# Ledger of designs, part 27: VHH binders against Formin-H (forH)

Target 1, 361 residues: Formin-H (forH), of Dictyostelium discoideum (Social amoeba) (q54n00r34to394)
Amino acid sequence: VSLNEIIDLDREFELLLDKLAIEDPIKRKQMQSLPDISKRTLLEQNKADIYRTVKHKGPIESFADVKSVISSINTKHVPIDIIKTLRIHLNTADRDWIQSFLDNDGVQPILNILKRLERNKNRKRKEHSILQWECTRCIAALMKIKIGMEYIASFPQTTNLMVLCLDTPLIKAKTLVLELLAAIAVTDRGHGAVLTSMIYHKEVKKEITRYFNLVQSLKIEKNAEYLTTCMSFINCIISSPSDLPSRIEIRKAFLNLKILKYIENLRADYNEDKNLLTQLDVFEEELSTDEQLNSQQGTQIGIEDLFSQISSRVTGTPSQQELITLMTHFQRMSSSNLGLGVWTLYNALANQLEDELKIHP
Below, E stands for the ipSAE of ESMFold2; O stands for the ipSAE of OpenDDE; V2 stands for 0.75 times the mean of E and O plus 0.25 times the DockQ between their complexes.

## First folded at step 4 (VHH)

Design p40 (from p39 with H52R Y55D Y58S Y101L E102Y S103E L106T; framework vhh_rezetamig_d1; at its last look DockQ between E and O 0.02; V2 from the best seeds 0.00; counts 0 for: pae E 20.1 > 2, off the site)
Fold by ESMFold2-Fast, scan of step 4:
Structure p40 (fold): chain B 361 residues (1-361), chain A 121 residues (1-121)
Amino acid sequence: as target 1 above (361 residues)
Amino acid sequence: QLQLQESGPGLVKPSETLSLTCTVSGGSISSGRYYWGWIRQPPGKGLEWIGRIYDSGSTYYNPSLENRVTISVDTSKNQFSLKLSSVTAADTAVYYCARDLYEGSTYFDYRGQGTLVTVSS
């Protein structure tokens, strides 16, 4: 193979990545590291436009007019095969077509379908689940390019409707939703949207606490791919904030739901599943790291300063005598031969009591 | 290096079912990151997408073929298969198995060498 042929291939492939709007440095580097045969195959497929050879048996036969396509899906009763055809097209459409689709509010009809499915609770479960699935796949196709991901991450109404699909009996649908939400949560704008959407999910589904159904699925579901994706999503929403207090607050919701016991059970049940075990390791390692960092920040404040703050709030109230009694217990513990273990036990009991009383820092 | 290899009868009679298997080597179907699919090229025509499958068994078919096509996966053998029923002369094509990126690519990144299937009596 000549140097000119190698240079031409790399140049052509860079143009393909530009056409697909792949701007993520990590993803771009991954694609650039593909073997020459893979690069040539992708370039040939781009020239052949394989998905655009697909012919729809229904009313959508041409995708040249974006507004006409949007009108076809913006009806009160959209046949499922029309949404399937749109999803196939979205997977191969170039950046300019997708930009026009977004600019003409093409996402809104898909969201309207999801809203109608939620409103019409008497609709047959099978038809409901399949249509939710196809709409979610259209969103997935849009998220494959940067402009679509940025659009979805910028509008919380989209993630609000996506989280409602988490309670579907269709395992492939809730696995896909969790994958998409994890991808959104990694973005700066998307993290807040996903957290807000989980509050919305709690309110609409009448959960006793946020994340209850999600954490229970770790016990109920026996699908390793789903369990791995669920743990990955949990890890993404906890670890995305650079701010330690935010990570501690989000993680505390999961700890209060006894996720550590479920992780123990998953390790026993799936001892050979490397992908799942990796996600379980990530959860526990991040917890350990953040506990160490939190301990360092507590030390910075100092014992005397903390006591001064407590004393100022409690002096002159009926609680003053109880504080004196508590400090007397601590004085006795400091003189004991039991060392660190007693203090650690007291802290564990205090944390449990605070959780029962729903007191959060 | 990941390799995909098609196998199955090169000759199928009209009205019968076309059955092909793709064997994957140098990688696992159970990686959870890729779709695995089928595309074909009739003589003198462009590529036509048939369908794809995820390791969970979730399938997606070309609407023009969905009434006749079934794709299945066997993760224990690291294989996936295509069945196309009620074949006619129009189904004569070179058939390729392929891998599709789940996480952001809309194109297949690996294809098999292709296998010619002729529909004739």
Scores: ipSAE 0.000, ipTM 0.179, lowest interface PAE 19.3, mean pLDDT 76
Fold by OpenDDE, look of step 5:
Structure p40 (fold): chain B 361 residues (1-361), chain A 121 residues (1-121)
Amino acid sequence: as target 1 above (361 residues)
Amino acid sequence: QLQLQESGPGLVKPSETLSLTCTVSGGSISSGRYYWGWIRQPPGKGLEWIGRIYDSGSTYYNPSLENRVTISVDTSKNQFSLKLSSVTAADTAVYYCARDLYEGSTYFDYRGQGTLVTVSS
């Protein structure tokens, strides 16, 4: 059996599990561990159209008709079960069906649901959070294929609504939204959209600065998966631009929010989490790389700007006091020739330290 | 200046539900900047984290209390509340509401004066 055949079987089986709405991770893992012959048997047994088996108490007789599906969700009151069924179907639908769904503006009703939910925040029942979650999952399903991704990324209102979903009480939903936004951000058109949406988020949620709540979540959230996803998202939006000035500017916003402090804490608290550590490493490595590049390009950074950058890095970290001490020493230095000598010695020491760090990272 | 004030009964019978409310003044719960929550200090023991809530209603609870604790927020009144069900003598403590509270930590930037809740028959 060729590796390709195995991969295909596993993929098909995953789709079947989605079709069967098996969401329990333990159960999914158990099912995935079945022998290939069992998987094939199950696939053959379930080739029948799932649309016939789901007794929808709703107006939808069959999800085979795209227009009917869209009509069913284009109402003021959409039952959660219908959205769940839609999610399942979107995960298993072929490209033609998805294309038809997109062509008939099938995404808009989903967005409308999200809009309504956001407006009614004061009345948010558990049911509303679930509905929001399922809508987000529908979007996720659409984004699994290229045409869906392109559509979602190109729709200006979509990312705005998505970022607002970051305020959901469901940690899984928050994680998913960040994943989706990260995926969009790495697209050519999507990066600007995501950044703009984060401004929108600031305005709507009355953040003190852009990304404030996001960075704050690194401090207050304990879910490793979510934290990893947050860092991944941050890394994506910083690293996506090809031009160095853009990366520096985006990163500066995060540095001003004391992200390095939080990174330090995360390293300490999650020292065995490889995924999270990887993302933290990426952030620090990219920071270092861009700093090096910037220094090489001879951009005469004003002394004030340079200080601001340094200050932003160390503020709120254990290094802050060290910087203060160092600056205090500098403040006390005379402008005499003796002072110049001291500056020269400091520079020599700094160079030596840099060399040593290169040898012994 | 931001102020937090706990309110509720100081005496609760065993098996009943402890209910407290924190009233916030000098600032808005709906700022989207902070988690709000509850901590308690039993007599002779250290501070224990109970749970936190965001203005959106997002909650996280101490796993040891998760089945008994409910925290809710009323943004219209600028209040958030604690309910602890099936209380026992072990739940006797000074209860504090606090700002900038996060999971598993008793760190806060602002805290109420605290209210003693005694569980007794």
Scores: ipSAE 0.000, ipTM 0.220, lowest interface PAE 16.8, mean pLDDT 84
Fold by ESMFold2, look of step 5:
Order: sequence, then structure tokens, then C-alpha cells
Structure p40 (fold): chain B 361 residues (1-361), chain A 121 residues (1-121)
Amino acid sequence: as target 1 above (361 residues)
Amino acid sequence: QLQLQESGPGLVKPSETLSLTCTVSGGSISSGRYYWGWIRQPPGKGLEWIGRIYDSGSTYYNPSLENRVTISVDTSKNQFSLKLSSVTAADTAVYYCARDLYEGSTYFDYRGQGTLVTVSS
């Protein structure tokens, strides 16, 4: 029996006596004299009335009143057991219940808990890490279905608060957060959100450069599941863009942090871990493929692509009519008899105009 | 079928205020789900994020511009606006309005056609 457990039981029981309005000093003293088993039994029974009601209804109706569930978590002090119960229900609830939870802004109280934990001066306490873990698992449960994933990916605070959880000492929570961020990053809407949140992490945590703590964790952490998940996340954010310049830019941040040396060390230290080795191979294979493409591929733009770019920039603006008029001139003057000479003149005039605009914009 | 369209003067004199309006069609600004923002691209350069507004009126601006920029929303007209004061030639750019998922995002899922604003006397 630890000193912290003794202190926590007595404190929780004192709070129960206050909640029950037992103010008679003699009765309070008598109840505080109860055996620890009896105190724990009374604490558990006084938590159970909402849980007992839920157990008497079917799974769909176990939290039939979404608003009462949300109000129970939308308070300043939320017991861990309530969040654990919510997590379990979110994993088993049907789509209609989840839709109602989202429609009633049920995600915001979960995010508010994470925000309060981030600003707490004693972040290293074990109970803070457990609550943070359970809130993250609630987010994970919502992300299991499409409407939840779409809502979470579009909710402005979520990835920002999730990346701040990466500094928790609880390795399970770090690993889950990276799994969830990777899942968000592979979506079209979510990729940019995750990249932006890593900038936010740098600013809030005062990192030297973006991703510094993430890459350092590859040396510091010894848990193979974490290391595999961390490399998978890095691979996801690099490979998600379809265009070569974007992949090169994102990867450069990690190359500048000397990630290849970390990968070399991980291969040596974890030479039998198939999952980690696979992620290390992905990083190096994609690097090699993109280097080959970059050295052999010239970027050029055809007439059709150029027109598409100009059209998309001009359509729906006052310049659209002027562009149409200009193209009509080109069409008229492009006859075979007037050919190259007129095009050369148009190019010369355009260059002169651009030079004049630089002098007198 | 969401569509964003920029409108406003294409020429602005130095030291004056650049003012642009973005009209949103095929969707609602007041859905509470998105940020609405402005991005610019100076000639021959990359995109620079200017700022964003949530439909509740909360704003976040690029720190390099924050003293000169104001973004506002008119939900009754389904429009949002940019004002950039005290412009110089360095503010010449193509300005895009965009639907922005997060503040300061380099990525946006919808953007307008863009409008060139030239700062010249």
C-alpha cells in the first residue's frame, strides 16, 4: 500500500462526504474510520448509478441521452472513470449515436481536457498521463468510422492538441498519437493540417527546428513499437504529396536533422525487428527513387498545361474578357501567311511591356 | 460545387489600402467547420499565407503582416474580405482567397482563381 494510494483514498472519500452533504463532525469521523475496503466500496457504489442505468439498456441505448453524456465530461474536473466509460462506448456506439455526439459538440470537452492538462504545472504526474491517454483513445474511437474521421480531420484544434501530447512520458500515448496523426496525414485534407501542427509544436515547445524532438526521440526511445510508428509517421508525411518538389522539401527537413545516421543506428540495434526494418527501408527506397527522378526528370510545361494555369487564374475575374480578346487577336494573326514573324513581334512587345512594368509598376 | 471568387481593384497606389472581397458559392461560410483565408504569390515566388478567419470572427494573421492586415466576414452575403494597409511595391502579388482547414496552413483544399493586385504610382 503506497503513501500516494492512502492519500488518494482518503481525499476521494472526503470529497464523497462533501458531495453527500455529511457535515456532522462526529458522523464524518465515524465514516473516515471505516476500513479501506468499505471506503472503496462506497466510492464505487456512488459512481454506479449512471453506469447501472446504462447496463439496463441495450448497447444503442446505453448512452441514449447524448446531451447528458456530454454534460458529464464538460466540467472542470472529469474523473478518469468517466472518460474510460466514454471511450468504451465510443468504440461500440452505432453511427447515429456518433453523429449525435458530433452534432452536439462532444469533441470539444475532450479537447478542453487535453488543453487543461497541457497547461498544468505538474504534467509529469501519472494520473495526468492516464487521462491524456484515455482522451486520445476517445479520439481514436471516433476516427474508426468515416463521419468521425472527417469531423476530426476538419476540426481546427484537434491536430494541434494532439501534437502537444507527443511530449508525454507515457510511451503508449506517444505511439497512439503518432498512429492517429499518420492516419490523418494520408488524407487530402489532413496532410497539411498535420504539417501545420508540427510548426505549432515547434512554436509552443520552443524547438530549435521543426521535427527536432521527433527525430531526437529515435535515439532516446527504446520501445520498438514506438520507433516503428515514428518512422511510419515520418514516411507518411513525406510520401503523401504526389508531386516530387513537395516530397523533396519535406524530406529535406529530416535529412538536415541527420535522420540517415539515426536510421543506420536503428538498423544495427534492431536488426531482427521486421516491422521497424520495413519502415527504414521505405524511407531509404523513397529517397533513392526520388533522387533518381530528380536527376533525370526535366520539368517542362506544354501549351495545354500553360493555358490551363492561365485560365484557372483569370476565369471569373475582370481580366477574363481581356484574355478572350487577346486570344482572338492571336487566332486572327496566326494564319500561315503571317506565321513566325507576327509571333516574334508579339514576343518582343510583351518583353518590352514587362520591362516597362518593372520600371513603373 | 464549392466556388470562391476574388473581387476588387487590380491597381492600388503606394501607401493606400488594398481591399479584396471573396464571394463563396456552393457552400456556407457559417457552417462552423472551416477557416477562410487569404494567400498571395508575388511574381516568380512561392505562396505566402496572409491570414484566416473562423466564422465566429476569430482571426489569426501572419506575424510579418499582422499590423497591416484585417480580415472580416459577412455571413449574410456569404463573403469575407481582406484589407492590407500602407501597401508598397513588395505587396504586388496574385491574391487568392481560400478555404483553410488550419491557421497558417501551406495547404488549402479550395482556392479562388486569384486576382493580380499591382501596387504602382
Scores: ipSAE 0.000, ipTM 0.106, lowest interface PAE 20.1, mean pLDDT 76
ESMFold2 (binder alone), look of step 5: mean pLDDT 81; pTM 0.826

Design p41 (from p39 with R33S Y35F H52S D100E E102S S103D G104S S105L L106G; framework vhh_rezetamig_d1)
Fold by ESMFold2-Fast, scan of step 4:
Structure p41 (fold): chain B 361 residues (1-361), chain A 121 residues (1-121)
Amino acid sequence: as target 1 above (361 residues)
Amino acid sequence: QLQLQESGPGLVKPSETLSLTCTVSGGSISSGSYFWGWIRQPPGKGLEWIGSIYYSGYTYYNPSLENRVTISVDTSKNQFSLKLSSVTAADTAVYYCAREYSDSLGYFDYRGQGTLVTVSS
């Protein structure tokens, strides 16, 4: 049976105020008027302080021994409260504790939980969604400190398991995942890891093309905060590379998925949402700027130069005949009266194949 | 101000399906922060959670009741509903609808006033 205790927030908060010896009527009234999210946060923080100051007979008895903490979460079935307690501790732990946690592979049990949740995704249990949320919050807590961010960005399995959380029913959890992936993508080592993780997502979720589910969420989801975060993530991965060719190639994947039509629909549906409109504007302005910059630089990979490079690599190999056959198709297409549409179709098919083969810009 | 109001028949025959609706006013059911749930209290016993639903249609149920329970949501009417099949006298209780935090199990901040449902011939 999952934890099935009914908690009345206001009653529990009154008990907390009693426990903290807050007896002044004015202070008590002010604290009782706090938003419910603040009350819940204080209740959770107070629970964490008890574990830090008083030894409790639970799976995590003390945070003094890092290896003991890791052992407590490195089990087949980890209760939600244990991960919540870990998450609270990670937000308050000093640098030396976090370094020891990373050095003793403390992240791996969290990743193992995420992997097991993906394997068991057919079970309709809120407990699984909350575990996914709390594991993501633990990763977020680690990313607040430089050593944690560098570890997460450098450990190749982490981003792969994080992207699997994008299919969670909890909108808060997938919003947080996109925020964290965007933060990783702006680091020197993290951008490539995030791009690779989206290919992994395609493989595991059996998407027809990389980013398909992400772009479809712009049509399906009606939560403005999620939509804003999703557009922000897309803008981040496109604009992170300093070189123009990389930005153009990444953006091309989204343009081929008809993102501009979805942006138009979002402008109509969310005409007063300043944050979302800003992210939509960023996408279109960056596109325009890069098109202008591409024109100014005269980024001339000429047809002859490209062919010369390809030819030198395949001449004398088994691929030579396939190149000749491909060029013959292009020759027939170039004499066709079907126009630009045929070239566009071939480019769309090539993009799908490149995504399948993990060929990145 | 947020208000939750239960409605439905107060008397159900054994073996039939108990059906209740909760109408939410003063707030939107389409929120990522909350699940919407059903709780009951049989005479002389404690509260028992039945199940909860997210505005997306995602549901989770008390394992002891899951084969008999269906919860649905209608975001256009700001309502959610409970169906409990194959009822017996043990299902006689005051039924409450409630708002539950999305990131916690069984952590409720609002409840309706409750409606008594008696299972009798």
Scores: ipSAE 0.116, ipTM 0.613, lowest interface PAE 6.4, mean pLDDT 82

Design p42 (from p39 with H52Y Y55H Y58D D100P Y101S E102Y S103E G104E S105L L106G; framework vhh_rezetamig_d1)
Fold by ESMFold2-Fast, scan of step 4:
Structure p42 (fold): chain B 361 residues (1-361), chain A 121 residues (1-121)
Amino acid sequence: as target 1 above (361 residues)
Amino acid sequence: QLQLQESGPGLVKPSETLSLTCTVSGGSISSGRYYWGWIRQPPGKGLEWIGYIYHSGDTYYNPSLENRVTISVDTSKNQFSLKLSSVTAADTAVYYCARPSYEELGYFDYRGQGTLVTVSS
């Protein structure tokens, strides 16, 4: 049995537990500890039930035919029941079926539905929210498979449409969207996609500032699960970059929106909610840690550290003498009456040279 | 090798519609999972994304331009086109057709050489 087959089995079984709404961590762990043969048996029973149900109910002759499924959802007005049936099937379909679905542009009709819902958002608001929920669950099902996650992360338009679902009145749909976006944001490529999608969200929703509606939801919403997930998402987008400057810049947007005041209010209102309190603690602890690191990097020691790195790389090479010559020029410049202007000019010249040499800073 | 080339009038009068076409050679618009799009750069400013199109005809526009922008694709000619209505002097820019990279967000793996469009009477 290959490693990929083991990963596929565990993934599919995880999907089955989600489909059956098995959310108790103890029960979930017990079921995940079942022998592979038992897991395969349960998956096959569940697949058989889905195919039997689809064959009895639908204008879709068989969900085994990828092209007929895509044709059924690639229409201007797709019934909610067809999307629900697709979502169920995506949770139990074989990897090869999912690959064929992706290769035949099966995601695009789902995105088209979300796009149309955004254009018609003032009509049939309840039905609108249910369609957003079912489409988001289809995306969730795809993301549980590595090939699906890679596909979703590769198309910025997918995350752009996902963030538009954050304005839905359906709390469980907002919560799911934030969970999915957080999962995408912890990857390097996905982090950039999510940040760009939040800019898109600002423009479409006509927010005064990026993250405004998200941060306001911490004051408005009274659902502890949602609040916990929202804080978790915020923590993920701030903390995913390994570099301090990126974390500081992202966090600045939230600090400017007075998030610390909302965190204080949430601590008072939800003083017994361990999960929420943990996410509030994470935000404040990471802020404190980064402030300490920023203070350390802003000292005179930083100049010596930079020089030490340069010196270690050029010592014992012909470049060592050129470095001494450069430092001699800088020493002469430090006595110049031109002041800041001469240093600025040298930086401009260095930038031009780096562009000519195609050196990325 | 894949190449993109813009074509269209270099001068457009205020209130009229700006129309540009991108011709793709060395590859097919209808192959793969690629989006195709338009970006512009006003003199002395950064790049601004206008919109993308998929070979199915589905479009995604910059919300600030959505009411004025139409992008269309003609797979038989291996071309896609931009129409920007009600132009003003602010629409003066170098316009590029491009294929976005899926490896680096905001990076384009293929771009045309660009065409300057001036909006003046």
Scores: ipSAE 0.000, ipTM 0.182, lowest interface PAE 17.0, mean pLDDT 77

## First folded at step 5 (VHH)

Design t01 (from p22 with Q1E Q5L S16G H35S T62D S69T P75S S76K K77N P88A S91T Q115L; framework vhh_etentamig_d1; at its last look DockQ between E and O 0.07; V2 from the best seeds 0.00; counts 0 for: pae E 17.6 > 2, off the site)
Fold by OpenDDE, look of step 5:
Formats: C-alpha cells, sequence, structure tokens
Structure t01 (fold): chain B 361 residues (1-361), chain A 120 residues (1-120)
C-alpha cells in the first residue's frame, strides 16, 4: 500500500468522522487508531447500508411506507404483533428508512405506548409486559445505528420512560433496559441524560434516594444475568466521566446505599459466576483506583465528608467494627498537646502501613 | 488496546457447518453489544447478527435467520457464530465488530476478519 493511499484513507476517514459529527477528541483518536481495514469497512458501511430491506410478513403488509408504519403504531390500541413486526423490521431496516422513521416522529408512538402502559400499571397483564418489552426492543433496535442512538440519547422523555420500565416484572426486559441505559450513559450527552432520568425515577417512584431501587435490586434479585447487568450499568455510570470528582460523587451515592455490603453478599452467593464477579471486581478496582488518585491530588475534603465516605465504604463489611473501634479510640483522644502527639503517632503508623501495603499487596 | 481477533473460517461444502470465534481484549466485553458483519467479494458489507451484552438478545439478518446462531461467553471474552446449512452465498470475510453506542458509528472496532468459503 502506497503512502499516498494511506494518506488518502486517513483523509477520507477524517472526513467520515466529521460527517459523523464525532467531536470528542478521545473518540476521534480511538477511531483513528483503527486498522486500515476497519477504516475502510466503516467508510464502505457508510456508503452502503449495512442492513437489508426485508420483506416482512405480518400485520403490516408493507414497511416500505414509513408513514404507514407510523400510523399503524400511532393508535390507542396497538396490537403486540405490530410492534413485534416493527421490531423485526427496525433490526433490518436500512439507514434511510430509519432516518425517515425518526424524521416522521416514529419514536413518539412507541413512547406513547410506554406511557400508557406506565399509567395503567394496576392492570398489568402479561400482555402489557410483553408489549412494553417489545417497545423496548424497538428502541434497542434504533439504538444500533448512529442516528437512532443520537435521537434516543437526545430525547429526554425516552430515557425517562426507559428508567420506568425497570419496574417491569419481566427480568429480560429489566436487563435490556439496563443495557440500553448503560449504552446511553457512555455517550457524551447520554451520561447526563441517564443521571437525570435516574432522578426522574426517584421522583416518580418516590425513592428515598437516587438509585435506591436499583441498589436494592442487588439485594433482592436472584437472576445472575440481571445482577451482572445491573452492576455493569452502575460501573458504566460511575466510570464514564473523565473527571475524578464526578466519578467520586456518583460513586458516593452508591456507597451511601451500602452497595459494598451487597457486593460482598453477591460475591458469596455467586462465587462461580465469572461474569458477575468481573463486574464486582470492576467496581472495587475502580473504587480503589479513584481513591488512590484522589489521595494523590490532595483534594481537601472536609472532615465530615471524609468520614462519611469512609463510613459508607465499611458499613456492612467486616471492617465496620474495626472502624468503630478505631473511632472509639479517637473519641477518647485528649485535645491536649499529648493528644496531638498521639494523633501524630497514628498518622505515622498509618503511613507506615500504607507503605507496607504498597510493597506487599 | 482494543483488539478483536476472528478465527474459525475456512473452506466448507454447501450444507456444511462452521463455527466462528472472536476473541476480544482491551475492553470490558460484557458491556458491549457485539456483531458479526460479512463482506463478500465485490459486494458491500452486510450485517449478519448482533448480540446484547448479556447475550439475552440476539438479532439476525433474514438471510441467515434459522441457520446462524450468535452467542457469547463473557467469561472468555469471546463471541461466536455458529453457521449451519451454509450456502455458496455465505462466502465472505466475516468480521467481528464491537457495537458502538456512543452515537458515532454502528461499531467502533472490528477485527481483521476470517474468510469463509462455501464451495462444492
Amino acid sequence: as target 1 above (361 residues)
Amino acid sequence: EVQLLESGGGLVQPGGSLRLSCAASGFTFSRYWMSWVRQAPGKGPEWVSSISGSGDYTYYADSVKGRFTISRDNSKNTLYLQMNSLRAEDTAVYYCARDLYEGSTPFDYRGQGTLVTVSS
């Protein structure tokens, strides 16, 4: 391959990135680091639709007319089969079709269905759960392509409705919703949207605190896949911000909900589930990493906040009693110069221990 | 850092079966949707199948539906494509791709591909 060809490819690829409105420098760099063959593939993929237009058999005779499809789902009573058919089609439709679907507000009827289902929660028939699931799957299908993902991530009502779907009794649906939310959360604009939607969830569901039900689900749910996905979602929303303070803040909320206790329990109960354990490890490792970083940066944290953080980390763990014992010693500490000396000794010991742990992890 | 490596391709007779594998590294595998795409000689890329992070949800192109099965082992960071009842038209380079949910492109990484040739 001639140097000129390489240069041309890179140039074309840059243009593609521009066309795709990839503005994040980190993302651009990542994309630029792709192998040439990958770049070419992406270029070709954007030239040619990766998806086939599929002839569908079902209640909708023709999916060729986007407006007709939208009309068919924009009714008060939408048969589940129509939504299923739509889901299938959305998974195979070309970009142009999807674009047209989006341009004609095709997502709104789906959201309307979800809204209606949410309002009628007291009448939750099995059929309603399935319909909700199929709607969610439609959203999932849309999110598979850039324009769909962008649309979904940029539409606040969508994420709000999605988080409400977390209350579905269908474990697969819950799992899917979490996956989708995680996907959204890793986008530049989507992270904030997901966090906001979690606030919305708190308000609508009257949670004590943000993420309460989510964290409680770690305690009460037994489905390993769901639990894994839940932890994955949590890890995603915590780790997505590039700035340390944001990560610490988000994590703090979870720590305050005693997530570490639940993690401990999950480790015990699912010690053979590698997937779940992986997510648990990620949580703990990222926690440790950020703690280290925070320590290095010398962020002046108030004493009360610092204590709160420490308390939240150890509460429900075997270390809780140790902390209590330690705090009891501190409580008895004199405010005299002698006391100061003792504090100094404690600090010296702590430093020594920290150094030893670094050497002997 | 992100790497995808496909394997399992080869020559097979019509009606035969192949199992493709894709080894993933450099990222949390279970957090991402994964896809198979293929490109036949002289043709553009074609989407084949996708699977959710959890593996609970799978999607197939009509052309392969009922014949191909996508799966994953998150503990092994591996994506699979079981291909049964192979046809001549299935001849292509098959690529493993990480689905991108960052709104930039359908996928952000793909492997070098593995060649599947279906011929009598």
Scores: ipSAE 0.000, ipTM 0.200, lowest interface PAE 16.0, mean pLDDT 82
Fold by ESMFold2, look of step 5:
Structure t01 (fold): chain B 361 residues (1-361), chain A 120 residues (1-120)
Amino acid sequence: as target 1 above (361 residues)
Amino acid sequence: EVQLLESGGGLVQPGGSLRLSCAASGFTFSRYWMSWVRQAPGKGPEWVSSISGSGDYTYYADSVKGRFTISRDNSKNTLYLQMNSLRAEDTAVYYCARDLYEGSTPFDYRGQGTLVTVSS
């Protein structure tokens, strides 16, 4: 470092202070007394318009020993600053560190914090919410890589404790929990765990029926990102099973909660939100597809059950009046002298029509 | 496009005070939680304080609680950290960060920070 370089630095820094309109004499004097390295740093930050995210690049020495880290979070009362530091480290640690963390049961202390927060309902809700948020972010960091995702999806109680975080007033925390639950639900072991956890949520939170609070949130919450994520989660848990009976049973719970009315309202209120509308379309298209498949396989279903299914789909739509008209034809023909013959003819014509529609949709 | 410029660091004696500022631009400032994060030489990053987009929620690390006050002025797109009763262990580079809740990037450090040195 030369004297001319130091003089040039002070001159450039003075011009920076003028550029930033730092006029308070006390603050200006404080900044002018900064060490040369700090002045150089500030000058470099203001030299280009190009922004890049800056992360800490050195090793995190306090977190090198996995067992020491786990011991620090495996206590009755964990300071939130330790959890925030853990979150940062989990996002930057290499695979071998993460593997060691999982092998040493590092997830369990995080879950124990969530469990104690739910048990201690006398704490102020805002303080609980930020700690829940940070624990959820730690779980999200583990799920970034395959070994963490597989561990979390298989770990007992993880989804139970995650669903209890859905009561938080922090909308971005709710959104993250639903994203994580959806990711778990697409795994072989995770889907059943997520469904069982929604039963657990019902029992702990005393919901009238499973999913009640989730569906109500579609009316209460006004954040489009949350609404899109909530619908995506609902679609994910319905669509993940490969077998039709499972999909029908899961979807039935939402239909009984009148989710189609909520979808109609969301279309009206968010008519230009492409991401939300896509998720609403997915729900209704998958419903229609599975109903078609079910009718093709459902010769054992009773006539009253079929009518109930059809009417629940068309009630409140433009198709309702056409269905009524068609049913009046059936009513007239039910007393026909032709008996079984007329119904056989109707079935033959319906099969022909359906075959034509599959060829020329 | 996003800019965060930290300022207000310097040399101070133990027990002294400093006020850090962060000028923000290139994003809707009021929509983001903002945080102060510090890094002492040779140590990992340490969260110091956070404030919600509206300013309704403020949170502090135990190590600074009662001594530091985070605030924001959304009309000026500026984040502040008032630091009182400074100690030697507060010596660090202080970063202003958007608190990104997205899973791939925990803190969005845009500047090189502002150095605070607490020395007798």
Scores: ipSAE 0.000, ipTM 0.217, lowest interface PAE 17.6, mean pLDDT 77
ESMFold2 (binder alone), look of step 5: mean pLDDT 83; pTM 0.840

